# VHH binders against p49116: the designs that were tried, part 3

Target 1, 238 residues: p49116
Amino acid sequence: EGPLLSDTHVTFKLTMPSPMPEYLNVHYICESASRLLFLSMHWARSIPAFQALGQDCNTSLVRACWNELFTLGLAQCAQVMSLSTILAAIVNHLQNSIQEDKLSGDRIKQVMEHIWKLQEFCNSMAKLDIDGYEYAYLKAIVLFSPDHPGLTSTSQIEKFQEKAQMELQDYVQKTYSEDTYRLARILVRLPALRLMSSNITEELFFTGLIGNVSIDSIIPYILKMETAEYNGQITGAS

## First folded at step 1 (VHH)

Design bb3 (framework vhh_brivekimig_d4)
Fold by ESMFold2-Fast, scan of step 1:
Structure bb3 (fold): chain B 238 residues (1-238), chain A 120 residues (1-120)
Amino acid sequence: as target 1 above (238 residues)
Amino acid sequence: EVQLVESGGGVVQPGGSLRLSCAASGFTFSSYAMSWVRQAPGKGPEWVSSISGSGGYTLYADSVKGRFTISRDNSKNTLYLQMNSLRPEDTALYYCAKWGSYLPRTFDYSSQGTLVTVSS
């Protein structure tokens, strides 16, 4: 059978809102995060193996792993996003919320610890100099995770995950032939993604959403969008 | 220039019905998801419902699910909200909104809204 991912799945180009405001606000941060989320969903939808699992399985799978995909996307696009600047703006907003007695000290601590974990993850990926092929396969390993509660078709999902792991191994061994431990160093980074709360990610990056809209409620909509409609929203063109 | 013009608001008794309309211009209507957002005086905006560009997929807030129906007519560039079994807590200014570039956004709407009052 053919490879799990094609060369088109290595291309992951985030286009940021322009111009960047002098002072970052929740709307700019939310728009930037929304673009990354949509790019990540579009990437997943374009994989033939993912399509083959069917709509119900696709929805359950992405609901379970969107935060992991989003976090890998943040790491991959950290430079393009000026992620350190965005995180600094979020920290400033949180400090203002403490002063105004709007949030409990325990909640602020949880959120600050999440920011620290995110920074450490992105720093570790940058130090490893993860390339585009490696990011694509890491995203595939995360996407085709058979161990989330409530999933059906777990046998097929596991086979696709194993295929992703095998193809990543082949790529790393051929491309970085003199670094025998590179694959191990990369793979041990993945468990950290599951320690990051999707609820806190929503609070940090998606506060600009209207009212009570959650990412969980949006996921089925994004996955069921027709390709032309999806592309229109991503590019701002028909 | 994006323009959104709402109509259909009014005063009804609890249990009544209203149909809101939003006439859109200045963009390719069928290419964008649309939402209905409401705001009661002194409160922040609350998302009510959304519909995909094709109309093939709809989403509803828990508070309106089963009572409200969102629909669109892409040939007329018009968005609709059919509101049944209205409650006093549904009283608000209702805005139609184009979903930014990707997801619904706070204050990402461009109109005066249409007032719905459930009371006498």
Scores: ipSAE 0.080, ipTM 0.508, lowest interface PAE 6.4, mean pLDDT 84
Fold by OpenDDE, second read of step 2:
Structure bb3 (fold): chain B 238 residues (1-238), chain A 120 residues (1-120)
Amino acid sequence: as target 1 above (238 residues)
Amino acid sequence: EVQLVESGGGVVQPGGSLRLSCAASGFTFSSYAMSWVRQAPGKGPEWVSSISGSGGYTLYADSVKGRFTISRDNSKNTLYLQMNSLRPEDTALYYCAKWGSYLPRTFDYSSQGTLVTVSS
């Protein structure tokens, strides 16, 4: 068997909607997020090991981890996305949309805390100066997590995760040999992803989805989407 | 339209060998990872093996590892599965699948499969 990931899986280039509006509106945010989501899922789809699991398992796996995968994508693309600005805009929109009769104080707190967690996570990743290879392997580790309920082929998923871990270890050891604790510092960030609510993430970034379709419901569609269709959407978007 | 046609199935005794073939058409064969999936009576589909588009990367289920070999000839748009040391538990309908597909669920194709029966 070859390696889990190849150099082709290291590339993760997000194309933002153009032009950027003076005021970041819900549409822009949603479009940006959607592109990242698509990119992330298509990235996963490009992994032979992922392909090997089959459609049902793939769907279940992505449903289980899309929030984590998306969040890693946010961190990786934070600069290109101007994530801080996006988050600020989201907060502003949230504040403007807050109706006392619709949102409880507790809910507001939860949402704000989630935004904080997102920002802190992304900042922490930036401080660690995570490179493209490390992100790729981290995403693979997150993707091939066997501990989600309802998954099939958990043994195989576990093997893939282990392979991702080993390859990451090897990469870090070779590339950052002077930093003996880098691997640990990187991996210790992963638990933070599990603390984040997928529902809140969806609410923050994807409120503008056409028809208010849930991410859960569109995941199969995204996974079945042809790359050319995705690319066409990117090029056609204004 | 994606077309996949399996062949090579049959009845063999335990310890025997078979070679399955899958003729593919309707898509750029070399661009897609291909898989073998099998379904035993009363059981759900089980992934058997996958191979990358170029053929340089192969994966196997633990149940068949060391016994089965997946390969492909992109010039012939054909996928192969060499099955050695066959066991009764290998008895199933075998399907070739384009990436991401499980039978009987078909996204972009339908296939008849090829029956492999291992019995004394």
Scores: ipSAE 0.000, ipTM 0.226, lowest interface PAE 13.5, mean pLDDT 87

Design bb4 (framework vhh_brivekimig_d4)
Fold by ESMFold2-Fast, scan of step 1:
Structure bb4 (fold): chain B 238 residues (1-238), chain A 120 residues (1-120)
Amino acid sequence: as target 1 above (238 residues)
Amino acid sequence: EVQLVESGGGVVQPGGSLRLSCAASGFTFSSYAMSWVRQAPGKGPEWVSSISGSGGYTLYADSVKGRFTISRDNSKNTLYLQMNSLRPEDTALYYCATIRGYSFPYKDLSSQGTLVTVSS
C-alpha cells in the first residue's frame, strides 16, 4: 500500500506575517501561531491514511493531539519564527502583569513553568538536530495515537502509528547509521509533549483570536477548509 | 567548516537534459541525508529531492517525479541531480543542502548555487 507519508508530507514551509513589527505584540504572536496551527492541520488532513479513518475519527484525533502537533511545529520552525524572541516578549508581558497586579502569582508560575518546558523541549530537539523527515514521522506518531480516551477505530490507528514508527526506524538506520542510539534519543522526547497544557498554549499563543473561542471548537472547521480557504487564513487575505 | 559547491547548470532548450553536481567537504558525507532545493526568480526556496546517507532511500517533489533522478557517490563526496525532460518552469538557481535544522526545506542557503535556465 506504499509508505505512510509522501515527499509532500516532508515539506513543512511556514510563511511568517510581514512586515515584522519593531516591537512584538499579541496580534503578531497570535497571527504567527495561527499560521503554524493551520499549516499543521492542513498537513494532517493531506495524509491518505488519516483521510481513510473518516471525518469523525479525524476530528477526534486532532482535538486530542493538536497541542502536541503545535509544539512539534514550534520546535521545527523555531528559527523561522524567531521563537526565542516571541517567548522573551511573552515573558516580558508576564513580568509587567506581575508589577501591575493584573494576574495572580500562582497563574504566572504555571505559565512560566510551561514556557520552561517548551524551551527545554525545543532545545533538546535542536541538540539532536532533528531533520525534516524525522519531524514528519514524529508528527505522524503523535497524530496516530490510539490511546486517547473516546477514540473509535483504535486498532487501525495503532497500525498507522506502528507503520510510522517502522518507517522512521528505516530512515534513521539508513541516514544516521553511525549513531546507534539516535532513534531512542528522539523517541524518548515524545512523552514530554503530553505534559504540556493545551490551555496554557492557548493563553500564550492564541490570546488574540476573535472572541474567546477554544481551539477545540475551531478544529472541525479548519479540517474541512479547502486549500484556497486555508491559504486565505494563513496570508490574512480575508 | 562545512562546504557545498554546486556546478553543472547552464542554458538548455525545453525537453533537454542537465546533470548537476554538488561537491561536499568538512563533514562525514555518507552519514547525512542530502537534498536539492531550487529558487526561481522572485520566489522562495522549493524542495526538489532528497537522498538518504546510504543512497537507499530517495524522495522527489511531485513536479519532478519521473523526470529527475537524485544520486550520490560517497567515495567522491559528491551529490548528483540528473534532470531530464526539462521545462521552462524548472528555471531556477539550484542548491544542495544537508537535511538539518528546524525547517524543511532550508530557507537560507549559504552556497552560491548553480543556475539552470530552460528557454527556447
Scores: ipSAE 0.000, ipTM 0.100, lowest interface PAE 18.3, mean pLDDT 80

Design bb5 (framework vhh_brivekimig_d4)
Fold by ESMFold2-Fast, scan of step 1:
Structure bb5 (fold): chain B 238 residues (1-238), chain A 120 residues (1-120)
Amino acid sequence: as target 1 above (238 residues)
Amino acid sequence: EVQLVESGGGVVQPGGSLRLSCAASGFTFSSYAMSWVRQAPGKGPEWVSSISGSGGYTLYADSVKGRFTISRDNSKNTLYLQMNSLRPEDTALYYCAKDYDSFGWEGDYSSQGTLVTVSS
């Protein structure tokens, strides 16, 4: 077989809503996050190995790992999103909620820990100067995780994850030949993604979703979306 | 220019107490929530405690609840962490963080910290 990912899978370009409002609001944040989520799902859907697993397995994999994919996407697109500005606005809102005693202390603690973990993750990826190929393979490693409950094609998923790991290793060793420990530094970042709550990610970035719709409930719909409709979502075109 | 200077760390036996201080300057201290974050050797950073700008609201990590007390003196621009019943697992470098800056893209908090070592 050929490589797991082609050069087309390295391209990951987020188109932000325009214009940026003078004051950040829930609708702008939700729209920006939704575009990144749709881009991430479209990226996954375009992988031949992913397609080969079948629709039921595809849905189960994305439901299990969407938060990891989304977080990697936030790190990769942090500059385009002005992520630091978005998180600063959220933190400012939380500070006001603490000062006015409006939110549960336990919930504020969980949200602040999550924002802090997210910032540390994104900062570590930036300091490592993770390139587009490395991001593509890291996304593939988390996508093809065989250890989620309820999966039916676990042996095939494991083979695809191993292929992603081998191709990442080959790329890093060839491209960054003078940095013998680069791959290790990159891979030790991945376990942190599973410690981040998908529920808190939904609260921070997807609060603007109509009718308290969960990400889990919309995943099958997005994965079955036509290419033109999908492109409309990620570009904001009607 | 935001400046945060930690102090008060040291070596203490299990069951002992220490009080950490953080002198803040360059911003309106009373308008911002403040936090303590620690990093143990070989481990990632861990959030310890936060306090609202007014001091009316406090939060603690489960590992320190009932043992640590966060407080602030807005007239002196100083944040405190009173640590009682110290355990070997509390051994770490402790950092003072302004919530807005600590959650920024660059992870803007004091790089020096103050070292707390708990050993018998």
Scores: ipSAE 0.000, ipTM 0.103, lowest interface PAE 17.5, mean pLDDT 80

Design bb6 (framework vhh_brivekimig_d4)
Fold by ESMFold2-Fast, scan of step 1:
Structure bb6 (fold): chain B 238 residues (1-238), chain A 120 residues (1-120)
Amino acid sequence: as target 1 above (238 residues)
Amino acid sequence: EVQLVESGGGVVQPGGSLRLSCAASGFTFSSYAMSWVRQAPGKGPEWVSSISGSGGYTLYADSVKGRFTISRDNSKNTLYLQMNSLRPEDTALYYCAREGYYDSPLFDSSSQGTLVTVSS
């Protein structure tokens, strides 16, 4: 059949909350992150191959990979989000907090390591100058991962992942013909996404959205939302 | 929506005690350092005390050190200020405030305040 992703799946446009506050705060960061998360879920749900797997499989896949999709989205939207500024502000806050909460030193270390890994990932993607088509297919590769525990329909998921890999290869070889090893450089970036803690991502970006629950608990709700509700969450507009 | 609701203020004689409470909602309470700030009649705001998210670290203004104790109950989303040996100069409107996140202003949210009057 036709390609795994259409041209509409390459377009990934994040609309930031406005007005921007004078100082970065958890409300602004949470709203920005929530918009990116909802955009990422809507993107996944719009893929015909994803729809074909059925609701139960869709929920399981997204629960398994939302943090990887979100991190790819952070890298892709780093400029529009001013992500480097957000991360620098978080680091500065943590450095100032060390003297005030020495009993949470282990937690501060975990958060600092997470931020370092996130910065390294985003910098590597920026250095490679990953384009919109490449991001779309990298997201498809992580979405259609057959190796998460508890998944059903693993053969179909593997087939869609292989299709994503093949289409990415074809694109890169045609578009970046002078760079023989570009695909290899891109693909070796992906394992780092699985080293990122989803719990730390929740604490840094989603406390205002989830409160005392997890992203896992709201995923079925987000996936059931009508397109108009998705658009309202993505833009913050009525 | 972040909300802070304060209670416990009143009129006491010098040497008396009061306990202030601040009920927090709309955010993950245990993830934020919390503070008490006061404003005396005709004066600017004065920081009084702060407590870390875990409750493991506390700080006090020199003017209240040894007399006031800040504490929190993360299971109840409540911040407390135990005020002992109160003096007339402690008369002020007392606010609870959430510490700023990501280089926000020192306090990115505060309560409506509760009035403490110490009079002989």
Scores: ipSAE 0.000, ipTM 0.101, lowest interface PAE 17.2, mean pLDDT 80

Design bb7 (framework vhh_brivekimig_d4)
Fold by ESMFold2-Fast, scan of step 1:
Structure bb7 (fold): chain B 238 residues (1-238), chain A 120 residues (1-120)
Amino acid sequence: as target 1 above (238 residues)
Amino acid sequence: EVQLVESGGGVVQPGGSLRLSCAASGFTFSSYAMSWVRQAPGKGPEWVSSISGSGGYTLYADSVKGRFTISRDNSKNTLYLQMNSLRPEDTALYYCTRGPLSYKYGFQHSSQGTLVTVSS
């Protein structure tokens, strides 16, 4: 009983690393992306409905959807991150790699297509002027997706997803009462998230991690972190 | 001021064992995940292992899984790495770092590290 998300779950505040370098580099990009990833995991972990599913289900669910949550977070935090500047730096690096024959043309094409899809997604969300409440519920719809391959106990996940959809509908209907088709325009943006490769996201944003650690391998660890550890990761504070 | 002091390195033969220690000060040790990172001569840094603040969760690089064990004693503000079945490729300077992730070119080490040499 009660709403799926509280006001605390609508608040999503990214603290960027400082100082910002004069020229963006892979370390700054990776630290910024890591903070967003940890903020997204902390957000998911703090939801009572998510906690109620249990550890094994939580791990499987987040492994299936972290790229979708991360991409929604990129769109939501695009201004704070200066995401356009980060993507321009990544494109510049890729163009230099073409000129130096360090990467295959086919791989570079895949990565450039991913960047284009990411820019298109973020631009569409900006044009729709998605608010913080809408972002919170879109993330909840993505998080509580019962249809990922290999998931078990899907009936309870489906119930939480339906609750998220109902609460988003109620909010949009009351807040944007004169825009009858706003909810439909928002929801049709979500399928694009599943077309984006998690491997390419890792290459673009997390290549600065020591040991080429995969996001899949660190997810169970992140979900078990103490609150103080999360705070250190999302703010850079000691 | 965060201070980390590694010790326990040395020269061992292949198949041998070593236990590394990291003495931490200047922060609430139990509130932070800790990691081990190594750097072999002429190579970039490689993440080895991480442990949660409580010690309840651990993570290992594939190259060391089943051979190394990370642990901590929060009452002593000390991080450990038990290294078994050592191989020549484990030869490196070993650093402890604060946090669960270490960045490829910007990992924080406020110490000299401890040298591990696996050679006959």
Scores: ipSAE 0.012, ipTM 0.430, lowest interface PAE 8.5, mean pLDDT 84

Design bb8 (framework vhh_brivekimig_d4)
Fold by ESMFold2-Fast, scan of step 1:
Structure bb8 (fold): chain B 238 residues (1-238), chain A 120 residues (1-120)
Amino acid sequence: as target 1 above (238 residues)
Amino acid sequence: EVQLVESGGGVVQPGGSLRLSCAASGFTFSSYAMSWVRQAPGKGPEWVSSISGSGGYTLYADSVKGRFTISRDNSKNTLYLQMNSLRPEDTALYYCAKLYGPSFTRYDPSSQGTLVTVSS
C-alpha cells in the first residue's frame, strides 16, 4: 500500500487555446473551461484509488463534485487562464444582456453574486500561496467525499478521503513547519466550494456548449475517453 | 494535415432515411473521438452526435435520439451517420469533426460538408 497520490498526480498543466482573441467571446471562454474540465477529470481517473472504486462509483463521484474540482482548478490555473480577464468579459456580457432586456434582473443578480464568491475564493487561495502538492490533496479530499447522496462504497471513499487528509497534514507540517496554523487556514477554505452552484458555474463557463448538452451528461463520456483522444482535446494536437 | 471529406447528403421526403459518410486522413483515426455537427441556413452550428475512438461509447443530441445512429469503421478511416425518420428541421449542412464532441465548444469544419434537405 503506497501513498494515495504519486508525484505524477501533483503535476497539473493547462494548455490554453491559441490564439487568444482581442476581445473574449463565449466560444473562447467555453473552450478554455472545457480544457480545464477535461484536465480535472483526467487527473481524477489517473488515481489508482479512484480506479479501484469502479466505473459506476467513479461516475457518481465526479457528477457530485465536478464543480468543486473545476473551481479548485480555476484557482490553481488563474494566472495561466487570465481568469480575472475572463470574469470581466463575462460581467460585460451580462451587463449587455440587461441592456438588451434578454435576462431578468433577479437572474443577473444571482449570477453576479456567484462571480463575486468565485473571485473571493480564488483570491483567498492566491493569498495563501497554495502550492501544487496542496492543490492535489485538496482536490483528492473533495473527490473522495463520502457524503453525496446516491453513492455506493461510501466506507471505502471515506478511507481514501482520510488518507488524503493525513498525507496533506504530513506534507504541510514538514514543508511549512514554521507556520503552525497553515493547514487550518487551507482546510477552512473548502466549505465555500459547496456553496457554489454547479448550474451557475455551467451558465458562466459553458454557455457556448453546442447542442444544449449538460456537464452531467458528458461526464461518463470523458471518464471513458481513451488517452490519445484526451491528449488531443487538452493540447489541440492530432 | 487533417482532411475530412463528407458525402451522402441529398433530398428526401419526411420520414425518409439517408446515410452520411466521412472519409478521414492525416491523423490516427482510431485514437480520436469523432462528431457530426450540422448548420441550418442562418443558424449557428448544432452538435448532433459523437463516438469514441474505439466506437464503444456514443452520445446523441436530444433532438436526434432514437432516429440517428453514429458508427465508425477504423479499418477504413470512415465515420458514418445513419439518419432515419427524417424531419424538415433536420435540413442542414452536415460536417464531421475531430474531437468536437468531447469539447462541445469548438466547431472548425475542415471541409464544406454535405447538404441534407428534407422536403415537407
Scores: ipSAE 0.012, ipTM 0.399, lowest interface PAE 8.3, mean pLDDT 83

Design bb9 (framework vhh_brivekimig_d4)
Fold by ESMFold2-Fast, scan of step 1:
Structure bb9 (fold): chain B 238 residues (1-238), chain A 121 residues (1-121)
Amino acid sequence: as target 1 above (238 residues)
Amino acid sequence: EVQLVESGGGVVQPGGSLRLSCAASGFTFSSYAMSWVRQAPGKGPEWVSSISGSGGYTLYADSVKGRFTISRDNSKNTLYLQMNSLRPEDTALYYCARGHSYPLFTGSDYSSQGTLVTVSS
């Protein structure tokens, strides 16, 4: 019972690592991306409906959709991250990798196409001027996706997704009453998120990880953290 | 005055065992995730294992899963790494780090001088 999301779920404040280095490096990019990923998982964990599905379902859902949540987060936080500057630094690193024969030309092409898709997505969201409430509901629609392979409790997940869609519709119709087609313009942007490869996202933003630890192995660890641990990691407060 | 002091390193035969300890001081130990990181001769740092502040959650590198066990005693401000079935490729300088609760970087918030583990026949 009650709304799926409260005003507390609209707040999505990314704190960037400080100071910003004079020249961007893989560690700064990875730390920035890790903070955004952590913030996204903490946001999901705070939703009562998400908690009600149980720990195993929670882990499966986030493993299935982390790339979509992360990409929405990149779009929402593009300004605070100076995302265009980060993407330019990644492109520069890729050019260096070609010269060292570390990656094939075909792989570089795939990665460059991924960067183009990401830029196009972020630009489309900026052009639509998506607000904080709209982002919160779009993230909820993505999170409560019942159609990922291997999921259980799909009927309950679908119910929460439909609730997110209905609450987004109600919000948009009340807030942007003169723009009859705004909801449709927003929703048609979502399918593009599933065209984005999670493997390429991991390569671009999480290349500064030590060793061969995957995002899949990190997700259950992050989801089970105490809130105090989260605050200590993100804000630097002890 | 954050301090991390490792001990327990040494020379061991392949298939042997060692237990590393890290004594922490100068901060609220139970509030931080802790990690073990190693650096083999001529190579860069490699993350080995992490443990949450409460000790309830652990992560391991694929190369050590099933052989190494990370643990902590918050009452003693001490981190441990139990290493079993040691292999020559486990030869490295091992150091503990006050880690993040998400992916570790080459440099941690704070790390120590380390303890040498040599696995040789």
Scores: ipSAE 0.005, ipTM 0.326, lowest interface PAE 9.9, mean pLDDT 82

Design bc0 (framework vhh_brivekimig_d4)
Fold by ESMFold2-Fast, scan of step 1:
Structure bc0 (fold): chain B 238 residues (1-238), chain A 122 residues (1-122)
Amino acid sequence: as target 1 above (238 residues)
Amino acid sequence: EVQLVESGGGVVQPGGSLRLSCAASGFTFSDYYMSWVRQAPGKGPEWVSSISSSGSTILYADSVKGRFTISRDNSKNTLYLQMNSLRPEDTALYYCAKHLRGYTFSPYQDYSSQGTLVTVSS
């Protein structure tokens, strides 16, 4: 009973590292991305329905969808992150790597295609002027995906996804009553998230991580953190 | 000022064990994630292990998993690394690193410039 999400789940405030360097570098990009990733995982953990599924299911769900949550977060926080500037810096670094013969043409093509897909997704969300409530429900739809391999409690996950879709529909109908097709335009954007490679996302945004620590290996530990420690991670206090 | 002093390194034969210590001062040790990072000759820094402020969350690099154990004693402001079944490829300078508050696994860690040398040789 009750709504799937409360007003507290609509607030999604990214705190950027300070100071911003004059020239963007791998470290600043990695730190910014890490803050967004932790904020996204903290957001998921705060949902009572998510907590009710249990630790093992929570870990499996986030491992399966972290890239989709992260990409939605990039779109939602694009302005505060100056995402276009970050992507331009990544492209510049990639172009320098081509000139230095450090990357194969095939790899460069894969990475550029990923950047183009990411830009297209963020631009489509900006064009639709997706609001905070819509982002919260889109993240919930992505999180409660019952179709990932190896999941248990798929019936319960599907019910939470349906509840997210129902609450999104109710919100859109109330808030954008004159735009009959808005919900359809929003929902058709979601399949593109699953075509984005999590490996390429890691390469673009998390290259600065020491020791080749994968996001997949980090997820269970982030989800097990004490609340105070978890909050410290997402705020990035110095 | 932040001070990290590593100790416990030495020369050991393959299959041997060593315990590294890091004595921390100049900050509230119990508030921070701590890591061990190593740098092998001719290589960049490689993350080895991290431990949360309370000790409840622990991560290991795949290369050391099952052989190394990270721990901390917040009452003594000390970080430890127990290294078992040492291999020649574990030869490196080992650094104790303080994370930025609110971050884990980030390259924005504060390193001790001193380090402690571990040499595994036959």
Scores: ipSAE 0.000, ipTM 0.252, lowest interface PAE 12.5, mean pLDDT 82

